# Ledger of designs, part 4: VH-VL binders against Probable low-salt glycan biosynthesis epimerase Agl13 (agl13)

Target 1, 156 residues: Probable low-salt glycan biosynthesis epimerase Agl13 (agl13), of Haloferax volcanii (d4gu69)
Amino acid sequence: MPNIHDVEVRDLQVNADQRGHLVEVFRSDWDEYEIDPEMSYYSMTYPGVVRAWHRHLEGQIDHFVCPKGRITVGIYDDREDSPTQGELDTFVIGEHNQQVIRIPGDCWHGFKAIGDEPSLLINYPTNLYDYEDPDEERIPYDDDRIPYDWNAEIHG

## First folded at step 6 (VH-VL; framework fv_bebtelovimab)

Design c2 (from G0 with light chain T98V)
Fold by ESMFold2-Fast, scan of step 6:
Structure c2 (fold): chain C 156 residues (1-156), chain A 121 residues (1-121), chain B 109 residues (1-109)
Amino acid sequence: as target 1 above (156 residues)
Amino acid sequence: QITLKESGPTLVKPTQTLTLTCTFSGFSLSTSGVGVGWLRQPPGKALEWLALIYWDDDKRYSPSLTSRLTISKDTSKNQVVLKMTNIDPVDTATYYCAHRGYGTKGVFDYWGQGTLVTVSS
Amino acid sequence: QSALTQPASVSGSPGQSITISCTATSSDVGGYNYVSWYQQHPGKAPKLMIFKVSDRPSGISNRFSGSKSGNTASLTISGLQAEDEADYYCSSYTSRSVVFGGGTKLTVL
């Protein structure tokens, strides 16, 4: 269960048979998509690569799904008047843990491809991308204002 | 070689405003991810963080001292200035400025030599 | 948010190992409690010894190591030498603040 206000997670149903599998990733009648996406895009990311930290200030909500590979999603709430200011959420999603993660865009967010194969992330943002003036603030992935280490070794 | 040096008055009277200047070399405070902080240490006591300013002019202050502190930078002079209002004898301490490097997660990796500020009437 | 508790003093003999603890008064979650350790000789500025719990800056002896278990971080100094005699401070980054422990005086007997 998420710590950050307005971060939501839905488990996705994997329907498998001898031909492969089928997963519904977006439905307009799901609560996580109460505001309809205006576009969709995907990225392929090689193992070990981090894409962080991003923030949107014009009300964009992102919906991340990872149908292939595996990613760690990080979300940090630095919103001034948020009831969960200072909270961090991390999620591991991918081919063997299919979920949609609803991300309020005014939280800092990003992801790292983990595992041993490229990861496919599909995003369903609620706002159109403006190529001339994108609503996309960035700070370095290792910025000290966010107390999260993308490169921590995992043991146990 | 990163170096920092504190300067300011060594003796101040209660109720005055203390102004301290950190002059640095070996890095630019326009470099993404870099910050400069101020810390203090009363004689025989623990270190206390006061304030921090980042390359993008984002400022962070100790919660207990926020109303008394102002941090600013002058990129052209390679300086960071701390002002503390309504100074009190309890503020007697050695004051340090320190570099926060890219990706060091809340650490201060290079420190100035410190300047002792005594508050007395 | 987090107050950090260290023992006031610790002692050891040359060649031995000593450990200094740093305990948060409440548990931190989600990557909070990035822990660093500073060494301070009398009349000198602090020197960074360990950061991110266990990483060493360039030039720091591998006799100094850091670890964390639960809400307690530890600095271990092996092969203790006379020049290790100093005050040691732990520090933790929380969501909006940098906090320091009370400091530990290491005496080399």
Scores: ipSAE 0.033, ipTM 0.659, lowest interface PAE 6.5, mean pLDDT 86

Design c3 (from G0 with light chain T98A)
Fold by ESMFold2-Fast, scan of step 6:
Structure c3 (fold): chain C 156 residues (1-156), chain A 121 residues (1-121), chain B 109 residues (1-109)
Amino acid sequence: as target 1 above (156 residues)
Amino acid sequence: QITLKESGPTLVKPTQTLTLTCTFSGFSLSTSGVGVGWLRQPPGKALEWLALIYWDDDKRYSPSLTSRLTISKDTSKNQVVLKMTNIDPVDTATYYCAHRGYGTKGVFDYWGQGTLVTVSS
Amino acid sequence: QSALTQPASVSGSPGQSITISCTATSSDVGGYNYVSWYQQHPGKAPKLMIFKVSDRPSGISNRFSGSKSGNTASLTISGLQAEDEADYYCSSYTSRSAVFGGGTKLTVL
């Protein structure tokens, strides 16, 4: 179970046969979602690259899925009056661990592509992107206010 | 090299507002990821953190002193200002400003020399 | 805001090793591995000696080392020298506040 209030993890079902596999990444009849996504997009990120830290203040919820490659997702709760203020969650997802990470957008969040190949991230946010006035705050990936080191050495 | 220097009155009367200025060089407070904090140390006592301001104007205050403290920055002058209201003799201390940069999380890596503020009538 | 507890004083002789402890009243010290140590000589500003539990800034002697076990962080000074006589403060990282220990006076006898 995640440490941060309203962060949720859904295991995805990999349906495999002689032709390959199929994974459903979103269904509108999944009852655990109170608010349905309004769009979806994908990004490709090269190994070692970090895309962090982002935050949305207008109620957006993000959903991260990594169908190809492997990423570490980081989420930090800096919300005023949150019961889990100060908590950090990290998740490793990818081809061999197929999950959806539901991220309250007002938490700081980001990801790092790990492993030896590019990582494909699909995000399906609950709010449409507004090109004229984006709901996106950014701070540096190594910002002092978040107690997480994306460059920490990984041991076996 | 990063340097910081505190300035302000060395003697303040009870109930007045103390205003201290930190003037710095070697970095800009418009640079993403940097911050400047204020700390104090009463004679013979421990260090106490007071306030912190980041490049994006995000401000953090000591919970016990929040109602008395205001921190602000003037990026064009390379200055950070701390105001403390309703000063009391127990606020007698050496006041320090210090640099906070990313990559060395949670640390004050460069400090000013400190300025002693005495509160007495 | 968690209190950090340090012994008021420690002492040692030149060439020996000493350890200064820093204990959180909660698990804050164990939480994020962001513990720092500062050295302060009389009349001087504090100087960063250790950060992230065990990392040293450039120019800091390897005689100074940091470690952590559970709720207790430790600063160890090996090969004590007269110049090491100072006050030492631990600090724990938080995004909403900074907390310092009460300080430990090291006397080199």
Scores: ipSAE 0.426, ipTM 0.779, lowest interface PAE 2.7, mean pLDDT 87

Design c4 (from G0 with light chain T98F)
Fold by ESMFold2-Fast, scan of step 6:
Structure c4 (fold): chain C 156 residues (1-156), chain A 121 residues (1-121), chain B 109 residues (1-109)
Amino acid sequence: as target 1 above (156 residues)
Amino acid sequence: QITLKESGPTLVKPTQTLTLTCTFSGFSLSTSGVGVGWLRQPPGKALEWLALIYWDDDKRYSPSLTSRLTISKDTSKNQVVLKMTNIDPVDTATYYCAHRGYGTKGVFDYWGQGTLVTVSS
Amino acid sequence: QSALTQPASVSGSPGQSITISCTATSSDVGGYNYVSWYQQHPGKAPKLMIFKVSDRPSGISNRFSGSKSGNTASLTISGLQAEDEADYYCSSYTSRSFVFGGGTKLTVL
């Protein structure tokens, strides 16, 4: 269970056979999603690269899916008057853990490609990107207001 | 080189407002990721964090003192000001301002010399 | 709300190694990896010695090292010298706050 209010995780069904696999990544009839996406886009990220921290202030909700590779998704709740202010959620998703992560856009969020091959992220935001006036705030990936270290060593 | 210096009254009466000014050089509070904080240390006791202001005017306060503290900056003068209301003898302490640099999460890497503030009636 | 716990004092002789512990709840030390150590001589401002558990600022002797095991961070001073006699404070960055330990007085015998 996510710690942050309005962060949701859905397991995706991987339908595989000798030809490959098929995964449904979004459906408008899924009960837990009140607002439908308005667009989709993807990014390919090389191993070790971090894309963080981002925030949207005009009500955008993001839905992250990683169909190839592996990423760590980070979400930090710095919203004023949020019941979960100060909470952090991290998720590892990818080819061998297919999930969609629903991200309230006014939480700080980002991801790191953590495999040994490029990772494909697809995002289904609820708001259209406005090229003339983007709804996107950024702070550095290592900003000290977020108590998360993207470069922490992993030990067994 | 980074330097900071605290200034303000050395003697304050109970119920008054304490105003302290930090004047700095060697960095800009318009630089992304930079902040300036205030800390205090009562005689013979531990360090206590009070407040922090970032380049983008984001302000953070000690949870136990939030209602009494106001931090502000004047980037053109290279100054950060702390105000503490309803001062009490228990607020007697050496007050420090300190720099927080980009990429050095959770640390104050350069400190002022400190200024002792005594609260007495 | 949780404070970091340090021993009130430690002592050692020149040339020895000493270790100062800093124990916290899992959210203060074990969860965030943002532990720092400060040295304070009488009448002086604190000086940063270690940050992010084990990193040293430029100019700090490699006789000072930091480590962490579970909920306890440690500062180790090897080849102890008379000049190391000071108060040492640990600090942790948690969600939305900076927390300091009670301080440890190091006496060089």
Scores: ipSAE 0.123, ipTM 0.701, lowest interface PAE 5.0, mean pLDDT 86

Design c5 (from G0 with light chain T98H)
Fold by ESMFold2-Fast, scan of step 6:
Structure c5 (fold): chain C 156 residues (1-156), chain A 121 residues (1-121), chain B 109 residues (1-109)
Amino acid sequence: as target 1 above (156 residues)
Amino acid sequence: QITLKESGPTLVKPTQTLTLTCTFSGFSLSTSGVGVGWLRQPPGKALEWLALIYWDDDKRYSPSLTSRLTISKDTSKNQVVLKMTNIDPVDTATYYCAHRGYGTKGVFDYWGQGTLVTVSS
Amino acid sequence: QSALTQPASVSGSPGQSITISCTATSSDVGGYNYVSWYQQHPGKAPKLMIFKVSDRPSGISNRFSGSKSGNTASLTISGLQAEDEADYYCSSYTSRSHVFGGGTKLTVL
């Protein structure tokens, strides 16, 4: 269970046979989604690379899926009126843990590609990207205000 | 390389507003991830954090002193200013400004020499 | 918001090792991942000795080391020298607060 209000996790069904596998990543008839996506895009990220921290202030909700590779998703709630202000959530998703992470866009969020191969992230946001006036705020990945270290040693 | 220096009055009277200026060199407060904070230490007592300002003008204040403190920056002058209202003899302390670098997670890595402010009638 | 508890004083002889503890009495272990230690000589500004529990800034002697177990962070000084006599402060960073311990006076006998 996520710590942050309005962060949601959906398990995806992997349908596999001798030819490979098929995973549905979005359906408009899924009951969990109050607002339907307006677009989808993907990125490829090399191992060890961090893409953080981002937020959207005009109501955008992001949905992160990692069908290939493995990523750590980080989400930090710095919203003034949030019941979970100051909370942090992290999720490890990828080829061997297929999930959708629903991210309220006004939370700081990002991800790091982990493992030894490039990671494919699909995002389907609820708002169209406006090239002339993008709704995107950014701070450095190692920003002092978010109590999370992307480069911490991992043991055990 | 990184240096900071506090300036302001050394003697103030109760009920006045204390204004302190931190002038720095060796870094810019337009650099993403950088901040400057103010701390104080009453004679013989522990350190206390007061306020912090980041490159993007985000301001953080000690919860117990929020109503009395204002922090501001002038990036072009390499200065950060702290104002404390309604000063009282218990506010007598050495006041420090300090650099907060990115990636250090909550540390003050370079400090000014400090300025002693005495509050007395 | 955490109260950080340090012993008021510790002492040791030259060449010995001493340890100063810093314990959270009201916070969880998460806040203690960002523990720092400062050294302060009389009349001087504090100097950063340790950050992120166990990392040393450049120029700090490897005689100074930091560790953490549960809610207690520790600063250990090995090969104690007369110059180490000072006040030592622990500090904890959480997302909404910056708190300092009460300080520990180290006396080198």
Scores: ipSAE 0.407, ipTM 0.777, lowest interface PAE 2.8, mean pLDDT 87

Design c6 (from G0 with light chain T94A)
Fold by ESMFold2-Fast, scan of step 6:
Structure c6 (fold): chain C 156 residues (1-156), chain A 121 residues (1-121), chain B 109 residues (1-109)
Amino acid sequence: as target 1 above (156 residues)
Amino acid sequence: QITLKESGPTLVKPTQTLTLTCTFSGFSLSTSGVGVGWLRQPPGKALEWLALIYWDDDKRYSPSLTSRLTISKDTSKNQVVLKMTNIDPVDTATYYCAHRGYGTKGVFDYWGQGTLVTVSS
Amino acid sequence: QSALTQPASVSGSPGQSITISCTATSSDVGGYNYVSWYQQHPGKAPKLMIFKVSDRPSGISNRFSGSKSGNTASLTISGLQAEDEADYYCSSYASRSTVFGGGTKLTVL
């Protein structure tokens, strides 16, 4: 259960057979998605690399899927009028935990590739990327205002 | 080297507005990730955080004092100013300004010497 | 009321180890791994000793160490020296705020 208002998690159906598997990552008839994505893209990230923190102020919603590898997704709610201002959500998704993380773009968000192989991230945002005037705020991955340590030691 | 120094009145009367200035060197408040905060300590009591301003002019205030506090910066002068309205004898304290470091999340790593402000008639 | 609870005082003899606890009174304060410890000698500004639970700034003796279990952070000082006699404050990040403990007076007997 997400802590942050409007962060949503959808389990994806893995359809496996003797040739491998097939996963639908988006359908326009999914009831919980009132706003259609306008594009999709993917990135490949090497283990240990962080891509954070990003924010969009013009209504963009991001949807993160990790079909290969494993990532930790971090989301921080710094929205002034949010009922969950100050809350943090983290999710571990990947090849063995197939989910869509729906991210209100005006929350700070990012991810780290973990494990021992490159991670593939698909994002299908609701807004087209404008190369001349990107709707993207960035702060350093270790910024003081977000109480999350991407490099924390992990123990059993 | 990072240095900070507080300045302002040492005696203030009840109901007045207290204005304190922090003058710093060794860093720029235009640098991504840096901030300057104000803290106070009444004689013999604990430290209390008051306000914080970041390089991008984002401002944070103590919830209990939000209505009385205004923090601002002048990057050309390397100064951060704190104003506290409706001063009361319980506001008697040593006031500190401190650097909020890039990459040293959640800390005040360099402090000014402090300035004692006494509130009395 | 402080959101972080510290004992008012602790004492030890030279060469001993002592531990100062810092307990968050709410999980929102204690849920983050952003605990700092400050040392303050009489009449002086606080000095950062530990940050992010267990990291030491350059120049801080390895006799000072930090740890955290649940909502309780601890500062441990090994090989106590007379110069360690001071007030110690814990601090934590909390929902766009910074909170401090009530302080602990360390006496080196």
Scores: ipSAE 0.295, ipTM 0.747, lowest interface PAE 4.2, mean pLDDT 88

Design d1 (from G0 with heavy chain R60Y)
Fold by ESMFold2-Fast, scan of step 6:
Structure d1 (fold): chain C 156 residues (1-156), chain A 121 residues (1-121), chain B 109 residues (1-109)
Amino acid sequence: as target 1 above (156 residues)
Amino acid sequence: QITLKESGPTLVKPTQTLTLTCTFSGFSLSTSGVGVGWLRQPPGKALEWLALIYWDDDKYYSPSLTSRLTISKDTSKNQVVLKMTNIDPVDTATYYCAHRGYGTKGVFDYWGQGTLVTVSS
Amino acid sequence: QSALTQPASVSGSPGQSITISCTATSSDVGGYNYVSWYQQHPGKAPKLMIFKVSDRPSGISNRFSGSKSGNTASLTISGLQAEDEADYYCSSYTSRSTVFGGGTKLTVL
């Protein structure tokens, strides 16, 4: 269970046979989603690259799915009136762990492509991207205010 | 070379507001990722962090002192100001301002010389 | 209770090695990756000696080293010298605040 209020995780069903696999990544009849997405897009990110930290202040909710490759998703709650202010969530998702991560956009969020192949991220936000006036705040991925190190050494 | 210097009153009376100014050179508070903090140390006691302001005007305060502290900056003057309300004798301390940098989290890498503030009636 | 606990004092002789511990009374995500150590001589401002647990600023002697194990960070000073006599403070970044240990007085005998 996530630490941050309004962060949600949905397991996705992988339907595989000798030809490959099929995964539904969004359905409008999923009854747990109170606000429907307005668009979807994808990005390809090379191994080791971090795309963080981003925040939306006009009510946007993001949904991250990683159908190919593997990413670490990071979310940090610094919302003033949040019951989980100061909490951090991290999730590893990808081809071998297919999940949707629902992200309240007013939390700082981002991801890092891990592993040895490019990672495909699909995002279906609840708000249309406005090229004239984007609802996106950015701070550096290594910003002092978020207690998370994208490059921390992994042991095993 | 990065330098910082604290200035303000050395003697204040209980219930007054203490205003301290940090004047710095060798860096700009318009540079992404840079911050300036205030810390204090009562005579013979441990260091205590008070407040921190970043280049984008984001402000953080010690949880125990949040209601008493205001930090602000004037980027054009290379100054950061700390105000502490309702001063008490227990607030007697050497007050330091320090650069938050070194490209890493939680670090004060250059400090001012400190200014001793005595709170007495 | 202090969030970070240090011994009040430690002592050693010239040429010896000493270690100062810094133990968190509560854990926080990212806190132990952002441990720093400061040296303070009497009447002077603190000086950064170690940051991010084990990184050393330019100009700091390699006699100073940092490490961590579990919830305890350690500063080790090898080849102890008279000028190392000072107060040493650990610090950690914990969710929206910076905390300091109580300080350790190092006496070089």
Scores: ipSAE 0.065, ipTM 0.651, lowest interface PAE 5.9, mean pLDDT 86

Design d2 (from G0 with heavy chain R60F)
Fold by ESMFold2-Fast, scan of step 6:
Structure d2 (fold): chain C 156 residues (1-156), chain A 121 residues (1-121), chain B 109 residues (1-109)
Amino acid sequence: as target 1 above (156 residues)
Amino acid sequence: QITLKESGPTLVKPTQTLTLTCTFSGFSLSTSGVGVGWLRQPPGKALEWLALIYWDDDKFYSPSLTSRLTISKDTSKNQVVLKMTNIDPVDTATYYCAHRGYGTKGVFDYWGQGTLVTVSS
Amino acid sequence: QSALTQPASVSGSPGQSITISCTATSSDVGGYNYVSWYQQHPGKAPKLMIFKVSDRPSGISNRFSGSKSGNTASLTISGLQAEDEADYYCSSYTSRSTVFGGGTKLTVL
């Protein structure tokens, strides 16, 4: 389904009953992950807010899960020798579409909280965050080099 | 208030290197998201994009001309320079430099007046 | 340019409306969310008229409007005036390339 080389999507199993639900978001025995995560963190983002565009140059892979709320994940491949250079992937994930999006960190990536509630994003990257020398490039969310409009109206 | 102006030779011989300078005012190439591009238009023909340089020194070139083009900037002088090697009569065109802002994706919103470069022996 | 196709010419009379089409042959061109239109009078630099399919820069008359349907973007000029006689270029964008249509000559009869 993904257009970009090395972007992977995993459906998560929602185990629901009269009390609510339980979802496993990472298991070390999942075969599609060659490199295990080194940490996990979460963020809360208010509806309408965009957190983009980020890139990591030292081999970090990010994994985005949205257990509560709803987000649009955007990924853009500008890697020099990539077979999918110039491709864009977008995914809508959240409480009603539980998936892990595996993101090669050297692709530009970000997300927007959509819907009417704050969105909870869990990320479990393969590299530890270094507060003294972060492996993080940033460009503005509205940067001209990425052909994606976070503010486009959705009709249907 | 954004203005751009092209300068350089108006007559160039085949095989020489063409050097064009864009001098601008009303914005800075240290501003996040801003870029300056070069475009050309042969007499009576369509517009063609040549090269683009961004505030962070990221550079893009027309795929058909990549080996012939070099774009550079001097942020302190408010200048962008384009060099085109091995010039040919088919490169005869009016050359424009133009501003790109981060809020206007894919757009050249302010243009210089253009400079006609004739390639002839 | 093979990526964007425009008619070579269109014509109209003062007060009429005319429409110029711009058809993409490839999604690799950056899609149709970033279509721009430029007006060029003889001997002058191009002037931005429309960007992001339908947005107008400050100072551009509301007689000029943009739209899209499928893989075709359109520039519509209403209340046609003599000074509208010019060449019109559509443009589309990717992060690595900017492509232009072949241009359409508008004649005001």
Scores: ipSAE 0.284, ipTM 0.746, lowest interface PAE 4.0, mean pLDDT 87

Design d3 (from G0 with heavy chain R60H)
Fold by ESMFold2-Fast, scan of step 6:
Structure d3 (fold): chain C 156 residues (1-156), chain A 121 residues (1-121), chain B 109 residues (1-109)
Amino acid sequence: as target 1 above (156 residues)
Amino acid sequence: QITLKESGPTLVKPTQTLTLTCTFSGFSLSTSGVGVGWLRQPPGKALEWLALIYWDDDKHYSPSLTSRLTISKDTSKNQVVLKMTNIDPVDTATYYCAHRGYGTKGVFDYWGQGTLVTVSS
Amino acid sequence: QSALTQPASVSGSPGQSITISCTATSSDVGGYNYVSWYQQHPGKAPKLMIFKVSDRPSGISNRFSGSKSGNTASLTISGLQAEDEADYYCSSYTSRSTVFGGGTKLTVL
């Protein structure tokens, strides 16, 4: 369960048979989506690469799905009026854990490709990308203000 | 090399406003991820963090002192200024400014020599 | 609210190893993994010795090492030398502030 207000996670239904599988990744009739996504895009990221930290200040909501590979999604709430200011959420999603993560754009967010194969991320933002005036703030992935270490060792 | 130096009055009276200036070299506050903080240490006591300002003008303050503190920067002069209102004898301390680089997660890696501020009537 | 607790003093002889503990609530040490250690000689500014629990800045002797277990971080100094005599402060980064321990005075006998 997410710690951050307005971060939502939906488990996706994997419909599998002997030919493979089919997953519905977005439907406008899902209860958690008040505003329809306005576009979709994807990125492919090689293992070990981090894409963080991003923030949108003009109301954009992102929806992250990882149909191939595996990523760790990080979200940090530094919003002044948020009941969950100071909270951090992390999610591991991918081919073997199919979920959509709803991210309020005014929270800092990003992801790291993990595992040993490239990861495919699809995003369904609620706002169109404006090439002339992008609504995107960035800080370094290792910025001190976010209490998260993308490079922490993992042990079992 | 990164260097920082504190300047300001060495003796202030109760109820006055203390203004301290940190002048630095070897880095720029226009560099992404970089910050400058203020800390203090009363004689014989522990270190206490006061305030921090980042390259993007993001400001953080000690929760117990937030109402008394203002931190600001002048990137072109390589200076960071701390103002503390309603000074009290318990504020007598050596005040340090220090560099915060990115990726170190809450550490101050280079410090000024410190300036002793005595508060008395 | 959250505080970092250090012993007031520790002592050792040259060549020995000593350990200084720093105990916090689980949210300060266990949750964020961002503990640092500073060395301060009398009349001098603090010097960073360890950050992110166990990382060492360039130029710091490998005689200094950091670790943590549960809500306690530790600074270990091996092969103790006279110049190690100083005050040592732990610090923890949380999402809202930087906090320091009360400091430990190391005496080299």
Scores: ipSAE 0.334, ipTM 0.762, lowest interface PAE 3.7, mean pLDDT 86

Design d4 (from G0 with heavy chain L52Y)
Fold by ESMFold2-Fast, scan of step 6:
Structure d4 (fold): chain C 156 residues (1-156), chain A 121 residues (1-121), chain B 109 residues (1-109)
Amino acid sequence: as target 1 above (156 residues)
Amino acid sequence: QITLKESGPTLVKPTQTLTLTCTFSGFSLSTSGVGVGWLRQPPGKALEWLAYIYWDDDKRYSPSLTSRLTISKDTSKNQVVLKMTNIDPVDTATYYCAHRGYGTKGVFDYWGQGTLVTVSS
Amino acid sequence: QSALTQPASVSGSPGQSITISCTATSSDVGGYNYVSWYQQHPGKAPKLMIFKVSDRPSGISNRFSGSKSGNTASLTISGLQAEDEADYYCSSYTSRSTVFGGGTKLTVL
């Protein structure tokens, strides 16, 4: 269960047969989406690469899906009036755990590609990207204000 | 090498405002990821964090003291200033400023020597 | 809000090993991986001994090691020496603040 208010997780149904599988990643009739996405894009990220930390201040909501590979998604709530200010959520999603992570854009967020193959991330944000005036704040991935270590050792 | 030094009055009276200055060398507060914090330690008691200021001028304060504290920086002078209003004898402590480096996440890797501030009439 | 709990004192003899515990809520230790240990000799500023649970700054003896299990972080000092006698503080970065434990006085007998 998510710790951060307004972070939501939807399990995706994998419909598989002898030819492969099909997964619906967005439907406008899903009840948790009051505001519909305005665009969709994808990125490929090499194993071990971190893309963090990002924040949107003009109401954008992001939706992360990982159809191929595996990523760790990190979300940190630094919103002043949030009931969950200071909480951190991490999710591991990918081919073997297909979910949509709904991210309030005014929370700091990012991801790391893990495993041994490039990871495909699809994002469908609720706001169009404005190339001339992007609604995106960035701080370094290892910024001291977010108590999360993308490179923590994994054992056991 | 990184050095920090606290300066300010060693004796202050109740209800006054305490102003402390941290002067540093060996780093810049224009460097992304760098910050300076203030901490204190009353005689015989535990360390207590008071405030942070970051390279991007973001400021964080101890929740119990936030209404009494103001932190500011002068990047060109390599100084960070802490002000504490309405001081009381319980504020008697050794005050430290300390560096928070890029990638050390929540730690103070270099400390000033500390300055003892006594609050008495 | 979350507190870190340390024993008030610990003691050992030269050459022995001792361990100091620091117990916190899951928000302080579990998911954050940002526990630090400081050594303080009387009248001196604290000195960073361990950060990120188990990393040592340059110049810190390998006799000092850190670990964690669940909500408890531990500082272990091996081959105790007289100069190790000091107060030891654990610290955790909890979202919007840095929290310190109450401190542990190490006595080397």
Scores: ipSAE 0.086, ipTM 0.686, lowest interface PAE 5.7, mean pLDDT 86

